# Designs tried in a protein design chat: VHH binders against Integrator complex subunit 15 (IntS15). Part 8

Target 1, 373 residues: Integrator complex subunit 15 (IntS15), of Drosophila melanogaster (Fruit fly) (q9vpf9)
Amino acid sequence: MSMSIDSNKLLLRKGDMKLDNYPTCAVEALTRLETLIASRNKQNMVMQIISEFIFLERTPKDGDVRKSQALPISQMNLFQEFQLIIALIEYFSRPGRDATRNAIFLSLFGSHLTPQRSKLLSRLISTAVSGSVAPLLSSAGTWMQQVGCKTPLSLEVAQNIVSDFISYSRKTPEQLKQLPMVGPHFAANFMVAVADLYLNEQRSPTLNPPPDALLDTITEWMMENPTLCQASQQPLVLPAGAIAMPFTTPLAGLLRWVVLAPLVSNRSAYSNLHLSLLRALQQLVSSGESTALPSQDLMQIVKSLQSYCARLAESKTDPQADAAYQKCMERFAQAVQIALSSNCITNQIQLLCLLESLPPHKLMKIVIEAHKK

## First folded at step 16 (VHH)

Design z01 (from x02 with Y32N S56Y)
Fold by OpenDDE, last read:
Structure z01 (fold): chain B 373 residues (1-373), chain A 119 residues (1-119)
Amino acid sequence: as target 1 above (373 residues)
Amino acid sequence: EVQLVESGGGLVQAGGSLRLFCAASGFTFSSNAMAWLRQAPGKRREWVALISEGGYTYYAKSVKDRFTISRDNAKNTVSLQMNSLKPEDTAIYFCAKDYMDYFRKLDSWGQGTQVTVSS
C-alpha cells in the first residue's frame, strides 16, 4: 500500500515527531530515515522528512522537492543550527550500519544544498574534526568521494577547515594533526580538495601557495603516514545497489605543489613533502594500483611550466639558467620516473610527448628516453 | 514516464572512436545526474561514466582519459565520446538516470546500444 506522501506526513505528524520539540524531532526523523532510505519509492518522502523535520525548511506544497526551482528556505535559528550539529554528531556516533549512516549523510547533504545546509555541513565537519568524531568523519569522507573532492561543495568544506584550524590559529591544533588517524579517508579526500585550492593555475591566474601552517600540516601527515594517500582507495560502504564513485588520490595535486613550489617558495617543507610523495609513489608500486596519477593532472603541471618558460622567454632568460625551473624539473622528473616505472600513469605516451615540449632538463630527458622505448 | 533512448553504437576497429548519444525525456533533465553503463557478454553491468547535474564528470578507471561524457541540457541529451577503443570495451552501452544525489542508484536506463570493437 503506497501510503501517499500525505499519509506518511500525517503519520509522522501524528506520531512523536513534533516540530515544536527541536532537536528531538530531528533525531526522531533520522531514526525513521534509517528504514526509509533504502526504499526507492520513498525517496521523495525521505527528502521531505529531512527538509521539514531536520532542517526546518518550508517546502512548496506541490510535489517533488527536487523539481521545485525554488530553494527551500530554512527557518532555523543559530541556536537550532547548533543543536542540530550536536544532534548529528551524537547520531553518527551511535552504533549502526555504516551503509545506512553514509546514505543518510548523503541524503542530508545532497546536490541541492541550500546555502544554509552548506554552511551547516562545513560547521558540522569542522566540529567533527575538533571532536575527533571518527564515524562522522568516515561518512564525510564517503560524501566527499561521492560528490567529488574537487567540487565547489568539497572545496568549501576544505576551505572552512583551513579557515577554522589554520587561518585563525597560531598553531595547528592537535585535533587537525590527528585527523589522519581519526578519519584517514576523510583526511585523504581533504588533501585532494586542499591540493586543488593552491598552486593551481586553473583556479587562479597566479600561483598561490598554501598557508604555511597548512603546508606544514600536510607535510607532517605525509611524512608520518606514507600510506595516507591510499586511504582514498578504500571501498565505500554504501547501501545495496548503490554505485561508488571513483576515488581520487591526493598524489597528483601534491605533486603539483612540490613541482611548482620553486616558482613561488624556497621553503624546505616542500622538499620534505616531495620526499614523502616519492615514498608514497613507491609504495603504490608495490600495491599494483595503476591509476594513482591521472595524465591530465600531470599535463596541467606541464602547462604551468610551459607558461613559466614562456615568461622567461619574454624576459630573455634561458630556462637552463633559471634555478627555479631546474628545481621544478628535477622534482618532476623524479616523480615521473617512479610513476612510470610503476605504471601508475594513464596515457603515458601523451604525457611523454608533452614533457618533451618543455625546455630540456638533463634528468627529465633521461627519464623520457628510458620510457619511450 | 522516463524515457532514455541510446544511439551511436556500432562496429569499430581497435583504436577507433565512437560517439554514443542518449535522448532523455519524462523528467527534469537538468536536475539529474546522468550516466553510461555497459554490460559485456557474460559480465555484470558496470558504470562507465557519470555527469552530474552540475556538469562534473566521473569515469571508471578502465575508461579514464579515453572516454568523455557530456550533456546538453537544452536538448536533454547525454553523449559519450569513446576514443582509443579496445576489444575489452565491447558491450551493450546503456544510458541511465540517477534517482538519488551523487550517483547512489540508477533508476532508469534505455534499451542500450551495441558497441563492438574488433581486434
Scores: ipSAE 0.023, ipTM 0.420, lowest interface PAE 4.5, mean pLDDT 86
Fold by ESMFold2, last read:
Structure z01 (fold): chain B 373 residues (1-373), chain A 119 residues (1-119)
Amino acid sequence: as target 1 above (373 residues)
Amino acid sequence: EVQLVESGGGLVQAGGSLRLFCAASGFTFSSNAMAWLRQAPGKRREWVALISEGGYTYYAKSVKDRFTISRDNAKNTVSLQMNSLKPEDTAIYFCAKDYMDYFRKLDSWGQGTQVTVSS
């Protein structure tokens, strides 16, 4: 009988862990959790060990308002945060089973994180990018799919990477440029998240383009890694009994960038990105069971174009004479035509009806007529 | 654009003292922890001292009780008072934004300031 399996011995071992011997107690907790995580009825104990010995949290007591709703209170100081980041990088760098690393990562950083844990998560992943720590980035990719690439946690991670490697760097570091080779699943999921942050009127009242260096980096990734958008389609490595959440490709979000970009930018990188996206769409095979281009995402593009055309009408400008609108529609029509022939679009009927609501464009009209009975 | 400009380095004899300064701009200084790192010739960088947003300080074991980190939020400056200097303290010293810069390439932020301790 293993000491990590016996519940009575685990409680004794938990009592013997020296909380004031940080980060050693966190390292010991991590190794012992590998066995406990496999047990279906030990999840509450796993969460308590993580909270107490890894994140140094305590349960709220008297003096807290609404203590039944309160999150645990973090007791970590700045140096303990630093020590934990080092310890986690070392832990995830060790040889081992992917399923085990993924289970631990999900237990540490699943849903319902305290603010301190979400900060540490963002810093941990940024550190792993800087160090090209492939096993950790593989777990982060799995994590991002399991929690959802567009959730607040995932968007915070994506924004932190943009801040660290794009906004505050003199030049784009080689480690970010090589991310598709080191952690392709994470790179693909990062693209989903970061695409949601820019050129997206559901997230910002103005149509804000991505930073130039970020656009150039994403464009280079797509040109040099032709299968990157499909990296999320590989089966997840999860522990037995776990349910894989559906994957999301970055295709729809990046398509929104290239289609809407003429409204706010004339950077030539968008043309290269557009070509790479068309190539990716052509190579995608779908029997109608794929959700590579959900119609809901394409409807966002239509809504943004409708809003732009409403502003043109206020200025008495004909959309057919507006060069930016015509360029948006050319790119959109090319993508829609390829996606329809590749069976990449869900709910085609609804999309075609919405496309008809836009001011006419030559190629889009042909595409609509060819597919509308 | 984040700018961290180090100054105050120089040549001192063992047992002497030196005070380093860092002028920070391009970010909300009072909301960020600050750090000092150093890199000796041919060696990898190491952390030296950290100071939190609230002024709590932490030191590497090799410099504890000899070095003091402090901050002035009104002037957006961080300083490092170095006393009882040893030849092993010889390095280029870099001002950094919190502990995260320990993990990054330092040549992206500034030139640092050279400290040389003669025996």
Scores: ipSAE 0.390, ipTM 0.771, lowest interface PAE 2.9, mean pLDDT 84
Fold by ESMFold2, look of step 22:
Structure z01 (fold): chain B 373 residues (1-373), chain A 119 residues (1-119)
Amino acid sequence: as target 1 above (373 residues)
Amino acid sequence: EVQLVESGGGLVQAGGSLRLFCAASGFTFSSNAMAWLRQAPGKRREWVALISEGGYTYYAKSVKDRFTISRDNAKNTVSLQMNSLKPEDTAIYFCAKDYMDYFRKLDSWGQGTQVTVSS
């Protein structure tokens, strides 16, 4: 009944965080989270504050149990979504420590997001690209590495960037062209994710090439930014005690594009991209990079080539005389030679044996023989 | 390909009314939110009104109770009824898909429709 000093302080803080005070309550929650995240024993409170006051979610009840996931239920309307995007851009644009921004970003967006949070994440990142918001893009790059560049969450972000900046039959905005300069770590991780979406038979039963504008953009990024593939090698700026997840370069996925492209396309951009990839691979090898081309990704390229050769055989076409197959193998051999000579591939013997199963190619045969001793 | 074509602009005296129209194509119109944005000469682009796929409407404070956004899902059109117009409403008005277009460059989306409110 009586208002003490501590009670007045609590009421003022509750007033700022009340749900009917949106987006003010979300902004206040963000600033309060900086202190709470530093106290690692407060994680449950942090998640509760984020859910209730930032994303306006409620806990499912017995009658509200949803199919597939026991996730909170969003109550945000369209305008509140718009207000939150504005508030988050403003929050991440202010001066501050990278570790704090990264801690907040990772707390807001994790591995098991509601559909509403996933939608907001993609829209937030697209907004940051449009506005060249470097601090936010730095946090997004860290986030992609921590959750994994090829996970459904990261792929959704990549797909939304392609939709927002590439798939409209209009000019590509200058902000996308400048992305490697504004947010190089995010640009590198975006390339890992988007490379997984195209020319990848694990994602589609056919080899679907990337949109022409996306290919041209990636090719220009690689040609104009020779060290872009090294961007993820810099140490992550994480809160004290956090465990950094391993980085991934975009080299393997982009190599799959250039190696498989002759099967579906004659665009000259793939030749330019291939040259840039060889240059980037050489630079990574020289820097001591120990896992530039993961063997599992390379084996997927072999599987696609095997499938193509099987179709040629059923059509009575000799793969060794097929110009597209020979071009695929020339590009593949050049990249594999660089990676093998530096021991940048795990399970090399397994890969070499699989490469021998493909119809012969002159350069690849030389590469295999040189490394099987 | 998404196409949004604005029309209905013109010169009108303060206190007057004008109705803007937007013809939309290239996407499932009834499943998407729509918006109106405006840009006065030398100023940054601002949002004016939003309408959700379910028909809920939202307005900037400066136009609330004077402007009405509506949609016709059968004709794939969104409109903006502008009443009690003021000189500060003078701007190029742009039809937009979703609130996300507020954050984009609009130079590649067409000319918009000019509204000029005298005195």
Scores: ipSAE 0.509, ipTM 0.837, lowest interface PAE 2.2, mean pLDDT 84

Design z01 (from x02 with Y32N S56Y)
Fold by OpenDDE, last read:
Structure z01 (fold): chain B 373 residues (1-373), chain A 119 residues (1-119)
Amino acid sequence: as target 1 above (373 residues)
Amino acid sequence: EVQLVESGGGLVQAGGSLRLFCAASGFTFSSNAMAWLRQAPGKRREWVALISEGGYTYYAKSVKDRFTISRDNAKNTVSLQMNSLKPEDTAIYFCAKDYMDYFRKLDSWGQGTQVTVSS
């Protein structure tokens, strides 16, 4: 009986919102969401409002948008999408509570995104980057952490940014260069996602290097902003009762980049990035962060190196004579040394064992021996 | 009605392993993030592990690299592999459902299963 009353209230409220006035109805909807977003019992209503008045989706007949197996079909045209992007930028630029803003953002772009919503999200974030819209980027950073920086959605966002700002430009736009200053949390999480996209054998059997301009951009970010990686550690401002997902540091993925890069590239940018990474790692350690480098990520690097060495063996090449391998191990050992010395690696024993499984490297051997005690 | 039934708890020695199971019913399992919570005597309930609807896993710092959460959408089950157990892991463990997308608000849990780790 209470569900029917709430549905009737929604219907009564629906009568007040004219769909013919887009994007005004979307803005009104956003405003209404501010009061509803914190209510457990009104989540269905929130989703319905979002679907109908913001994204102009057909309401599922079953009344529960969350339970519907069918993806809503948006009837938004390109112009309306553009209007929505502008409206959202304006909305998120308004003064308000961070928790509310973040909640709304997360509600708009939840787990069951339609292809249209996903595209719109990417466009929205790209527009925010282009326009240096700090509040929206802050929410986007929070969103990436909550959904996971390495999830398909986050990766899609990252890919689109790369496409929009790197792939079609001869030079990295100034707006992207400024991203760490405008939205440090988002920038850090973006780095996590981007790092996952390249030089990752889990994604591709081949080690695909990042675009040159992207590498340069990331390197510049790291060089100019040694504390950028710490931005991911910022406490999330979430609604009451929400659980903040753990942060992911960009260090592990970037470490993978610099360690594995010698296998595919001789660009000096990787050396610079490596140096910056070591500095960032040292800073994080000094700040008391104990999980700067997850063991799993380091193990992934080891596996890649093992695979490479196996290929060398097949070709009857001595890893000791392979300059690329030696350089990989050198970079890796330096980072591991810092991490182990600061006890910021979990399951150190397992890592050490895995490291020992690799063809010997002088520096790595020293590092291992120093920490086996 | 949402039903979550936890199982697999018991007494284990420090350093030992347990695997907890949760059978879920009454909702679209594949569309929801699932979590394990625990409550030690005299302590507040805390989240232990979460697995998203997409299968991405998150862990509390205290259990990271020791515990593994997994799900089987075909069977509507979520499991928690607990390795290297410590006395501090002694608690009632609950399976929970996220009722708010990406907010990770947990509203439903079962009766829980007791995990006791002896010194």
Scores: ipSAE 0.023, ipTM 0.408, lowest interface PAE 4.1, mean pLDDT 86
Fold by ESMFold2, fold request of step 21:
Structure z01 (fold): chain B 373 residues (1-373), chain A 119 residues (1-119)
Amino acid sequence: as target 1 above (373 residues)
Amino acid sequence: EVQLVESGGGLVQAGGSLRLFCAASGFTFSSNAMAWLRQAPGKRREWVALISEGGYTYYAKSVKDRFTISRDNAKNTVSLQMNSLKPEDTAIYFCAKDYMDYFRKLDSWGQGTQVTVSS
């Protein structure tokens, strides 16, 4: 009956959820959102229920926050945060449809997040890694692809995982080591994000290498899971009418690590990672379009090498005689050669012209000449 | 790096009291919440008490009104006063930074401090 639908929505607002009955009201809200998300034109009600009963937020008033910010204000205390994380782990662990879990996850975390929601998201994902909660990690992987792996939201999640499992831990926990097997899509997207945080002059004036334990973990992931970089190519399970964002592989960012590493490190793990990346590039199947190595990402590697060579010129050092530069160019040339042969690079002509601007390297010159005509 | 060292455990008769201490280093203590956790033999880790940066306290139902968590930001210590102890309180007690340590696996903790409550 038509009136029964409207009455049920009123009950969701007025009778069934009490703000002071936490976390029970959040659990009830999650259950009721499943039917509301399926209904057209209920997005405003869904967002209001999430804000008021799950995250315990209120609208700003004069004097609370500058009017220009206009963000909801969290009223959650420390214990309510703890209770919510437990409730969300339980909710996402339930048997159910992937599309429903993904719709709920995206409704909770898929738009402009308050600082409190971003904190809770990071803590929830860290908890799911520690508990090997595969359905939640699957939703987190979908989320990361949908919001973009390199956006501030995704980078904050990646940084918090590094903090929780690499910086805080005395040794790398087994659950992080097993992440590619438990949540391969999330692990691949995490690698995209975390690769952007290190050895990246767009984010820092200096080339900051990843922590040793993080490098070792990612290197082991790549060696033991040869198809991991392709994990995000599977079609997303999204609610009806949703548009899937294009996937991103971690290959370009990790290539930047191994190519630039000789400028800051002699760790042998970079050689092992480089070999794994070359094998991944060689195994790719071209489909006429490729996002495996976007040319803009490769151009960033060139820019970092140009900056290094400019510093060598200031110290009157010849780049062609500099051992670190030669190692960088050897790795870069090997990757470019394989990627061109596998049709993994977009906008090849512009990239080849830019590579020619670098101080000469024997193998790179051969690669450029073979493909430039 | 974060270091938490627990002390003050021991053997106590039912109805007795103990006070546990935790010395913290390697982070900005006054800007972080602190917690006590416990684990009895063969059982899952249990949350016991939380204290926020601002001094607000929260307790598990099983210990409410018997245990008191407090902090001393000048000494970088957190303590747990345990009164009216019951045999069910027998466990290794762990000091924790924040509630997130509840979700972490045992191999990332220190030794803890043993509390044994005899009938």
Scores: ipSAE 0.451, ipTM 0.813, lowest interface PAE 2.5, mean pLDDT 84
Fold by OpenDDE, fold request of step 21:
Structure z01 (fold): chain B 373 residues (1-373), chain A 119 residues (1-119)
Amino acid sequence: as target 1 above (373 residues)
Amino acid sequence: EVQLVESGGGLVQAGGSLRLFCAASGFTFSSNAMAWLRQAPGKRREWVALISEGGYTYYAKSVKDRFTISRDNAKNTVSLQMNSLKPEDTAIYFCAKDYMDYFRKLDSWGQGTQVTVSS
């Protein structure tokens, strides 16, 4: 009985780890983290081990890594980064508890990352996508949810994926096409992130459409996997005591895409995406999920449309005669109808008022009238 | 030193509304997610709402559609509008700075503000 406690103590001593052999020391560190991660009181130690032995960061010896405002400087070179990526892929591919893997992943890549860690994370995930590494992608999905799908870190990851798989390829690689099957949770959260990147006036003064290949990929995902948007509804597998962050559906962002697309594009893919989106929305709403379309996101769409209509007014163009606006409103009204009918929209009254502020559209008017009661 | 000062708590009747405020100092406010936590008597502290650096909001299921978290980066403040309050919402509410770890730990430095919802 005494030997088991001592062996556990030995495993927990930072002092036994040698930095002399990278990436071996990183792998060893990861293994040790498995034991430590279960303990709430050892979080600082976990972070120190990660910084020192995995990322080769110089941390002040006596300082709480959590309290240090200064970003540690990693001494890791490009080759070591590559080694680490491979080591991590191998590690996450090993049989283990999901909660442990997720905890380790979250510990490795918290919200306050150094630029180097952030880049490494992006590369890691891209590599995982390329290699269809399901366990790692699962952890990445969990991570993205915990950090937030629309946070700068998540967006960076998404941008890198787009860059790696869409921008440099004439055709979407098969590995990305299969992502919903390999890592549905990650795929769903990825969609949230990418949806936020495009056709978003909050990010850009101009409505920038997604790359064609990305649009096609997302559309295909939505068409072939109607339940993909629900992939994040599953409870996160986290250690005991962990606070699980709520899931975000890609529906709101994608709705923004399809609704605003007529202003910038005539691609038929948006119509297909819209149809798939409506189906997904119906399914989600039927499941009782009330956060399918956050009111804030819908309001954002309205604001964009208001802005557009203001421009029309300046040009003395009647919005009723504007084909693009009409198409926007049609798509929007269909989605809003589904959402309102299921009471899935928060602050419904405010939304309705805002919708009424838009130039009238036949279908939207019907929808508004049906729900003003 | 990180300081968080909560205010705005009080006694309110069920169905009523309160607005909590938190003044933050000692860190780059605009670069950090902020959260509200609460601790009811005899219960564990739980997160209530979170607002990201970019202004995206997250809510606990129990307060969804009733509470609204907002932030003012110019003033280094985070607010929690609480509507349709229930007796179950009675708790000490804490302002917290988000720190992402494997437990999604939130750091609170404030003393909290008492919210009491009467039946």
Scores: ipSAE 0.020, ipTM 0.404, lowest interface PAE 5.2, mean pLDDT 86

